VH-VL binders against Imidazole glycerol phosphate synthase subunit HisH (hisH). Designs and how they scored, part 4

Target 1, 225 residues: Imidazole glycerol phosphate synthase subunit HisH (hisH), of Colwellia psychrerythraea (q47xb5)
Amino acid sequence: MTSAKNVIVDTGCANLSSVKFAVERLGFEVTITDDITIIQQAEKVIFPGVGSAKHAMKNIKAKNLEAALQGLTQPVLGFCLGMQLMTESSTEGKKSSTEGNNDDNTSHIVPCLNLIPTNVEPLKAQGNRLPHMGWNTLTQVSNHPIFKGISEGDYFYFVHSFAAPISEYTIASCEYGSTFSAAIAKDNFIGCQFHPERSSALGSKIIQNFLELDSTELNQELVNL

## First folded at step 9 (VH-VL; framework fv_ofatumumab)

Design A3 (from hfw with heavy chain W53Y N54Q)
Fold by ESMFold2-Fast, scan of step 9:
Structure A3 (fold): chain C 225 residues (1-225), chain A 122 residues (1-122), chain B 107 residues (1-107)
Amino acid sequence: as target 1 above (225 residues)
Amino acid sequence: EVQLVESGGGLVQPGRSLRLSCAASGFTFDDYAMHWVRQAPGKGLEWVSTISYQSGYIGYADSVKGRFTISRDNAKKSLYLQMNSLRAEDTALYYCAKGPYDFVWGSYFDYWGQGTTVTVSS
Amino acid sequence: EIVLTQSPATLSLSPGERATLSCRASQSVYSYLAWYQQKPGQAPRLLIYDASNRATGIPARFSGSGSGTDFTLTISSLEPEDFAVYYCQQYDNWPYTFGQGTRLEIK
């Protein structure tokens, strides 16, 4: 019988070794796996990803992980694409103007896991360069347990062109031409648009807060912004 | 078997244009980001440009920004690089390369074509 | 830009020996580092991605290690076909950058 207290879900997306290293530096053991039974029996689940929602959802479905992920009751923390996959849907941009009509603004909508009822759309950067890449601050931070020791103005690493808008599920905000959700949460599902595994000591603090999380702390109604 | 075959290179005078093509086979072209990487004679590798699976995201090296345009035709399984205002320092072997994912940031290059030579000279 | 510095510039060894190639980044790239092999007249070939994962079809004698700013490619026992130029590449941030290369030559 194989079991693991902490798991990183292997959806076929890049750079799980960086996330594993970030967890292990804090003194925790963690297993990278796509095994449904191991994921379901874990005490904490980390759900990272890079790339597009389309490719990730295709891999999740091919591995028969969709229903298993939707049924998790223990705390789950998603990073970047992992956060986006927790929403109802994600969009992609438009066709290249050199391949088709310059007036063609056709977008692709990708259904996601629908764990947190918000959507991911192109970031309204208001003339700023996309992707939003580099260090940026949290402009508002809720009292959610994941943010113990984290304050407004703290820097995290971002790399994204899509974002969830501000909603009742927002637990932290960021500004890059417009205000968007830096983190979202509903029940046991928590997502960060930033990359904690790349955000130095503060990112390590987010991971530590998650791994030390007591499930009773998630039953508070006033954790969102 | 993944195959990438570049074409369109040649000798061209400074200030002129060239259009490079890359024909892809052996994988689902529509599901992957594609890239151009160049190598000047006797020098190392330099990333030039990148494009996501549906052309939603495009990036360029500062040295080519405003002069080069990357594009793709998924129906034809082809990648293109339109090179305008060519300079002597653009002289290089140009490789078509495939990313492991459909988006462009966080990408390494898992398969490469044989390259096509561009020489910018009077 | 993130600068990658490879050392040594040239490494002269004999078949059967162990090769150790270094790649240092000007700032942390975490584990977002790949290694490529290039033989004369040929395109680069992916060897290692995410610092330590061996690419499909790459022999077990090739291994990668490291994180942050210091990375190593090891070839445990050199075969004649391994004498080539090796490049590291970071994909932590745009623009993507490569090291200058290490040339592995027959002694």
Scores: ipSAE 0.006, ipTM 0.519, lowest interface PAE 10.6, mean pLDDT 86

Design A30 (from hfw with heavy chain V104E, light chain D50E)
Fold by ESMFold2-Fast, scan of step 9:
Structure A30 (fold): chain C 225 residues (1-225), chain A 122 residues (1-122), chain B 107 residues (1-107)
Amino acid sequence: as target 1 above (225 residues)
Amino acid sequence: EVQLVESGGGLVQPGRSLRLSCAASGFTFDDYAMHWVRQAPGKGLEWVSTISWNSGYIGYADSVKGRFTISRDNAKKSLYLQMNSLRAEDTALYYCAKGPYDFEWGSYFDYWGQGTTVTVSS
Amino acid sequence: EIVLTQSPATLSLSPGERATLSCRASQSVYSYLAWYQQKPGQAPRLLIYEASNRATGIPARFSGSGSGTDFTLTISSLEPEDFAVYYCQQYDNWPYTFGQGTRLEIK
């Protein structure tokens, strides 16, 4: 059967086409698959989760992908929910209402893949509207290879109600009522809370940096925030 | 106050074209995915097309793919549906609908316009 | 595509009674299900999203429940204005699909 250099993991979520298009616009081929062998043999793995963490984790377990994903040694990049699934746990991830009549907001902790030992919690927006939706800046940026050509003050697109706090794994920060991790990393696993596929030229730069990443660059000393 | 107002419907012969418009007000149009949903006379609701906030993602129902084109003009706060090669089965009331998020997936429709009638008949 | 089946097709009740409307999905949609009300000559109105969250301005007598494949819309005590057609919609996967509708009519 055929192999694939770049893979988007099919977690059974609603739509992965926007991420595929973002990769293809840069001149790279990419395959959407839930085949463990193809995923394990890929040079680069993109992990875009969409919807709730509970939904995504049930699909990952049903497809027997949990152990396979935990054992990956090649570079892996997660977007938005994909980043959240890399943590130890996430709030259930019920979509936030744009309407203000949700009187009983119930949050439950969902165990995730535990690839990066931090947790996702409700964003402490301090009275600002949720979700955090729109363009916002990276307030601190590490020297991680995915940030080549990216600087403090650069704008990325966010849409989220839950976030990972600042930790030893934070490689970029953002502020929206409180400071949270815009991106996190540990070893070969990298996650972005923002949507690179929707963040214009700078978002494309993140994707390009990842796809051009030599795995030996991750084995070098990385300066986290 | 969110308001969506459709226009451009009418009686048209099979094989011809029609362009629907939807004028939006009362919200930041640029921040939300927009949708077309139709309803044939006496029948239920059928999703037709979706467009993300920046037109970066567009989706269509299989029944209209290749014939219909969704587009938006954020400066004019307007959504469009260009309908080509119309068939009798396209006869319906066409609703403009707003999603709760900017992204193209996972959308329910929190606000709807009044609809514009398209009748495809000889 | 995910098929949504609503039952009953028609429900005849009197004001003050409890209405229970069912929506069943051909595969799991988790909690990604919305309910709409449509009156003759009017656009659909969002009632419930994410299976159980009431939309802005929707009276407390409307409630949604369920997850996975089986969902219920309940109207605890019918008012005259509640006699309408009700649709469920899933947004878990492409394409977005609606149920065929349940017509709630006065007995």
Scores: ipSAE 0.006, ipTM 0.463, lowest interface PAE 10.4, mean pLDDT 85

Design A31 (from hfw with heavy chain I58T, light chain S52D)
Fold by ESMFold2-Fast, scan of step 9:
Structure A31 (fold): chain C 225 residues (1-225), chain A 122 residues (1-122), chain B 107 residues (1-107)
Amino acid sequence: as target 1 above (225 residues)
Amino acid sequence: EVQLVESGGGLVQPGRSLRLSCAASGFTFDDYAMHWVRQAPGKGLEWVSTISWNSGYTGYADSVKGRFTISRDNAKKSLYLQMNSLRAEDTALYYCAKGPYDFVWGSYFDYWGQGTTVTVSS
Amino acid sequence: EIVLTQSPATLSLSPGERATLSCRASQSVYSYLAWYQQKPGQAPRLLIYDADNRATGIPARFSGSGSGTDFTLTISSLEPEDFAVYYCQQYDNWPYTFGQGTRLEIK
């Protein structure tokens, strides 16, 4: 109708229904939409994604959602690619040279929404297999409200080859060959690299904490590691 | 229009090697993950292998892991499957398939080639 | 690995009838489920993705529903060209797996 309390932004990607069901099983109603007015008037916005930043940004721009998303003042939670789209830019990956010349690293930098001023770059896995796929722990967890009931050592499901480095915006960290941001936040924008919708009871707590979030709890001084 | 054309299939003896190719056209090849799916005579579909747009991530079915290698050449718009140590159980029609985005996780197959037949027999 | 079980194995119907095909997963795949149609001598064709989204060019008579472990493909009014084998596929986790197929045949 005229008021959707919770919305999932329709970026044209394949995982929207799974996120919808993760929200609904917690007892919340949620609407998948690309309607700018509905998104702007929602109380909570979930920004999921799977695939590349390049394709997602192309779809966002084609739907005229870029400015609308940048202007949101209510709490916004991004998952995986959704978190990456919240940054200033994302590196699409590295390309190795053919036999005998593996020093050439040609990457494509994709400008993103710049809601949280950090960048996504290839994960420095230090010989570990990419993607970083499976269950892994949060090594540090801030006092951010979405982490109520979540502790250092708790397991979440990851599947990614790119990550945001540790910065002043990091609210949780993870280690996989190197330490990276498992979650980042600035003001009303919160992103997690892991997939809460696939992280069992703990992932459900993240989603529930977000949907129950009082906007007055988004005090920037409490979200550092 | 999206087109995928497989080649390289044939009759091969157990223990030998074979290399399959897939020529892609009608889309920006280097923006999408690519996959191999096979179908044994009279049986259903079985996922074999997957590769991301930049070759940064690959995946394999347990039945072929360590024997098959997926690769791609974005400049040539081609996907490959190097099949080593072939077994009778590898006999199948091998399809080249396109994913809907660049990543190998969460992929369904939106376009398929017509397939190339691999028969492993003495 | 996630096992997908399709039922019935064979469904015999006449043109104009409604077809309902089931796919059950051994564990939740949320909505990460696709449906394919395969005709003899042809490659599979994507019909439905994310459990309920019709792929480009697929007629409106095809619809998908379900979530978690129980999924359904419905063809509201069968056309002669719809008699084929139908496969479901999950993409929640690796390895990607397919159901064994349901053969839709003319009664």
Scores: ipSAE 0.006, ipTM 0.500, lowest interface PAE 10.9, mean pLDDT 85

Design A33 (from hfw with light chain N53D W94Y)
Fold by ESMFold2-Fast, scan of step 9:
Structure A33 (fold): chain C 225 residues (1-225), chain A 122 residues (1-122), chain B 107 residues (1-107)
Amino acid sequence: as target 1 above (225 residues)
Amino acid sequence: EVQLVESGGGLVQPGRSLRLSCAASGFTFDDYAMHWVRQAPGKGLEWVSTISWNSGYIGYADSVKGRFTISRDNAKKSLYLQMNSLRAEDTALYYCAKGPYDFVWGSYFDYWGQGTTVTVSS
Amino acid sequence: EIVLTQSPATLSLSPGERATLSCRASQSVYSYLAWYQQKPGQAPRLLIYDASDRATGIPARFSGSGSGTDFTLTISSLEPEDFAVYYCQQYDNYPYTFGQGTRLEIK
């Protein structure tokens, strides 16, 4: 068993190799693992995911990772689904009326890790196509350390049909028919709705900022929007 | 063994409807996104529609949006495609395909059925 | 939509030869590209995903490479069963699109 400074949590979800490549391209070593001891002893934890909250939570529970993740005190960065899993719950199972379907409005609430006390709900796209898929700008950006070198108007890659609303935990916003949280944070837990590993040089900057993060910077007052 | 079996194809007049079905076996159906991909006679592959494990994420090709409806019944381990207002250009072999994840976006197709033929002819 | 252009349209080779098939995207798809093989009368079969990862059960003679806009599928030494049509597919951006296919035929 080998210790690792930086880890990517193996939640059983999608595309961990692309996240690993994005980290290694910046000159950092990183290990993909579901080993609780290695995760707990890491200095930085990346929590990626693509897929549904229900499947991801099922995998997290099956691997006995739920309590371990909730107890982490070092910086943790979630991408897309990883951000959504950090919230209290996600609403799923709702068909999009904007796609011209026959309107199935059934929804399911999936309990998540409850690391950041907000919720994920269907994106209010106001007639725009769902999912929100493609490049879009950050409309507001806080002074959070993860955003060093990032400004309002910078483009990031999104693919989602659900979003966290604007709240006291929002550290960046985006507009797609309505305004939603492009990133959220509370204490050591940071989540991005966009995919830094797919967002070119600016996405690489987010990952670099996170891996170079001094935890004392998170104790500064007013890092949220 | 993962197996996908399509049915419901046939010869139909323009403007009419058909409902395609896909019966899945050999995997936990409700853990994966499902897709429809078609192939016109002698032509290449065209993505038609996609649905996540819980029906919460659905997408359509622009050519079929507003006419086709994808759905799934996890209890019956079945995928469906309701095709309305059919056009001659919808003539194709329709494949049921499985994604590698429960989510539709950013997905490739790891298993395919043998397809069901839809012919729209006046 | 992202357009994928495959070349050549037809590649005529003999068993034992190396095959190199190209797929070019109209804009960057990063590494989000898959390759499929389709034999006559059969459904497509996944060969490669994430540009370079072999799917389960796919022989080592098949390899994928490339990133961004230029991708290659290589078959290091052709077997008789490899003569088929090959399609690339991008899943970086909606809608998902396929190339028009390259037909690999016996010389």
Scores: ipSAE 0.006, ipTM 0.504, lowest interface PAE 10.7, mean pLDDT 86

Design A34 (from hfw with heavy chain W53S, light chain N53S)
Fold by ESMFold2-Fast, scan of step 9:
Structure A34 (fold): chain C 225 residues (1-225), chain A 122 residues (1-122), chain B 107 residues (1-107)
Amino acid sequence: as target 1 above (225 residues)
Amino acid sequence: EVQLVESGGGLVQPGRSLRLSCAASGFTFDDYAMHWVRQAPGKGLEWVSTISSNSGYIGYADSVKGRFTISRDNAKKSLYLQMNSLRAEDTALYYCAKGPYDFVWGSYFDYWGQGTTVTVSS
Amino acid sequence: EIVLTQSPATLSLSPGERATLSCRASQSVYSYLAWYQQKPGQAPRLLIYDASSRATGIPARFSGSGSGTDFTLTISSLEPEDFAVYYCQQYDNWPYTFGQGTRLEIK
């Protein structure tokens, strides 16, 4: 069986090279793969996503990755859409307008991996431009291990039009017209709405913290501490 | 079993100070934002103040800014409200309340104490 | 500040009837709205959060609906213990604000 300590899940994205380079600059080896066996045997799994949740879930199902990802017990870190795919569902077709532009939109709810039991909805930007694009601060930061050396007020790069609301799974928040989850976590699954691979030294610190994370330490902190 | 027990209320003259305390038990106090909400006799609920788990983020209602100070002691599992320059309109039952997570910017209140009465009267 | 207006101010009903309580926000609060029940001499009790999620231990007869500016709390079949004051609260933005309350009383 092939050995790969750290993997980046190949969800069909062309921009995985930037994630790979961000990892390699820290002195870690990482393999981009869609091979279920290699992913399952990895010590650390990075799960980036791009595009719409509907398109990404179609690709995940086509590659037979859905069940494999749901069964992972080692630490998994999702970026941007990768975080959103970790939730129960995304309401990509839903309009949040109170001016009567809302359909029933039941058919536009996209089921996701359901690794962290929260949902993704349109970002409530309060008249601010969508997508939320550019540098913005973390307004609250928990004691989760991936945030070692990260403080409230630190800048990260965001580009998104949908967000998970604040919930019991929120480990960092951000404000853009309203407050949303900048990062969420449950057990071994961690998701960042921001792009660590594009967030300079602080983003590198998040990636480093994740790759140095002990799975026993993570499970103990989330369940027992 | 989550429990919040307020104390420190009483009758006090206008312009004076009073310190409220809230003792928490049954949950990991250090992991949650904590809040004070008051209710004047026969009136509705009014949010007073909010504090994050590490005291890094604090908010106040405009009516109490500059006069009230929220604080917490995680080692003692206690929340405090220092009330200075008290006014007749501060007369209320003061509730200690827990947020559902460590988040001060968007919180509802999942558990409430029984309240402590503050009466400001000459 | 976001103003929440509850209606009616007082609702007189009998046990077994359906109660429908309204909360209207001066601007969109999306789904960031909670409902509380307060009985005389008691602290408020959380019933509903995120507009429609029922809090732990709350009976199934309580349900919440709505989004944006218009919200409803429904009690499908009133029990004697349900006669109380009900408050809505928004948590979309600071300051956190409450409605003025709806008093549910026995007819």
Scores: ipSAE 0.005, ipTM 0.435, lowest interface PAE 16.3, mean pLDDT 85

Design A35 (from hfw with heavy chain W53D, light chain D92E)
Fold by ESMFold2-Fast, scan of step 9:
Structure A35 (fold): chain C 225 residues (1-225), chain A 122 residues (1-122), chain B 107 residues (1-107)
Amino acid sequence: as target 1 above (225 residues)
Amino acid sequence: EVQLVESGGGLVQPGRSLRLSCAASGFTFDDYAMHWVRQAPGKGLEWVSTISDNSGYIGYADSVKGRFTISRDNAKKSLYLQMNSLRAEDTALYYCAKGPYDFVWGSYFDYWGQGTTVTVSS
Amino acid sequence: EIVLTQSPATLSLSPGERATLSCRASQSVYSYLAWYQQKPGQAPRLLIYDASNRATGIPARFSGSGSGTDFTLTISSLEPEDFAVYYCQQYENWPYTFGQGTRLEIK
């Protein structure tokens, strides 16, 4: 039980070396695995996601991880797409037509893990370039334990074209043409839209705070924004 | 120790092609993004091209886009730059450089090779 | 593209003096700025990354500071081996760009 204390979920879509390096630099051991039993028995689970929500959900289902992830009771931290997969659904985009009868206004809605009941939609960049790529600040930061030592105005690295809107589950916000959720949480599930493994010392602080989490600090009033 | 050794440079006529290679050792090659950076004689540094750990993401400077192709062979621990339709302004010392992680956005260059010289002259 | 402008183009100082080199970005690069040292006939060597973090093996006399658009590389007390060309590089966005360089020469 001690051999897989910290786990990075292997969805098979990307090289997870940067996430592993970020954890190991802090002095923690971590195992990359897609083994359901090892994931379920871990004390902490890191859930990085890569690609589109549609392709990631296809891979999760192919590896029989969907039910296993939905049943986790220990702390889980998702990064970028990993956060998006924690929501109820993602809209990958839509196709529009100006023709009255040939209404080719098609939206593709991808059901996700539904761990946190919010939805992901195209980022309302208001004329700013997509993807939102580069360093940007957290505009509001809650008292959630993962933000110990993190303040409004701190910089994190983002690369995304889709975002969760502000909701009761938002624990940090960011602005890029519009305000969106930089991080969301419900119970043991925590997601951040930014890449802490690529966000220098402050990103390392997020990972450290998560790995040092006392589970009794979760599920309490006023943790969310 | 990290080592990057470039080869394939030389003197070439305008309009012709040349292929550069970079042999990597001392690190897990398939875990890192790799880059080409050039320096014209007596001038500063110019980024040329970037490739992610699995070749899923590739970028080029506008000056070389459509003419140069970056590629890698992780089994051989080698990085390549295929240079077509060469111009006099491509004359430079070409450096192979390693990024600090697998991602191609947000990269500085923590290790550099000694470079290979490309001279394009009529 | 983000343009980096280094100043001065040439800085003439004596060993033991303090060197201050500037790099200005045409738009905010936050803290995503690196500094390199290049000696004649050699490849560039990473000195500073994330505006202020020293790379492994770099002497404490080298320090970086700044954020947004204005950055400084400081060498607190020049050693003979420090006379070289220094380049800044931004990695906030593609294309990656370098400053034109500052030549540090013996007075």
Scores: ipSAE 0.007, ipTM 0.472, lowest interface PAE 10.6, mean pLDDT 85

Design A36 (from hfw with heavy chain W53Y, light chain N93D)
Fold by ESMFold2-Fast, scan of step 9:
Structure A36 (fold): chain C 225 residues (1-225), chain A 122 residues (1-122), chain B 107 residues (1-107)
Amino acid sequence: as target 1 above (225 residues)
Amino acid sequence: EVQLVESGGGLVQPGRSLRLSCAASGFTFDDYAMHWVRQAPGKGLEWVSTISYNSGYIGYADSVKGRFTISRDNAKKSLYLQMNSLRAEDTALYYCAKGPYDFVWGSYFDYWGQGTTVTVSS
Amino acid sequence: EIVLTQSPATLSLSPGERATLSCRASQSVYSYLAWYQQKPGQAPRLLIYDASNRATGIPARFSGSGSGTDFTLTISSLEPEDFAVYYCQQYDDWPYTFGQGTRLEIK
């Protein structure tokens, strides 16, 4: 049996090929799998997702991947929904209120993997259209290794209606009516709200930085935004 | 094995509309982004429009935005370009082209059709 | 937006000679650069992608190099069928843009 060096977790996402091709064009081999043993033995794990947190978590649980993902010690990079699944929970299903008229409804909270202790909530777009769809800039960027060669003002592609707020885990921010976490990280778990597989050369740089990551680099002290 | 066959070109007067079609075969059509690229007589190549595998992401060149509409029918394995308000500068050979991936950013064109000629003239 | 400038506009050489074609970008496109060959009456044919990767079925005499803003297509020993127009294309950002082309003609 050939073990995979780089893995894309099959979470039941509708289209994993764009992520696979983004990795392969950089000269890396990568395997799409839901096999716990292959995932655990990989040197790098990519955790993509599109769609709803509720359905993704249902698929993860059905495949018995929840505990395996929570126990990963190698670098893990989540994209878009993949980032959201790394949080404690998502308030999916609530309409964003730019006026602050939404009362909390805990019955709509979807428990996620709780790898990074923050939460996903409706994006406070302040009257701007949802989803937040299109190119937008990073307003703050930390010294995290995945941002080597990335600067404040660099453009990335976003398409989302929910976001993690600014917290101690924020490593990059973005502004769309309000400021939210463009990327979050804790230990070996890193998540990007934007789509690096769709963000031209800068997105490819994020993926390349992750795949070339020296394991000792994640043990460096990270400064919050 | 991969084949792209364009049709629908012709001679048309300024201000009129024309619909181009591209029939695809030899690959899983609904897994790839598709594109239109044109070439004016004796000139170079110009990107016109792009569409993702599921029609979720679409782009246009500034010169055609608001006038042209790209679409696809995955069940029929066909790509379309609806061209409205045609201008003399739209005169070109229009190529249907396949991207190497399902996404619309970072695309080169690995397979091309033979093209269909659009001439906008009175 | 990103302008690609190819040089020379025309290159006159004989079979067996080495051809070197240049493509320069107005800003960095990293390695997101492809090369195409087009013969009269034919569709373009992909030669090179990601600056240096040869497309399937393309002879070894074709090679690409460069990164950032300066790119080169090299044909190590010209065959009669290589006399054509060559285009570079960047895919770092929208709009996708092509160079103006270099015509490779027989001396």
Scores: ipSAE 0.007, ipTM 0.464, lowest interface PAE 12.1, mean pLDDT 85

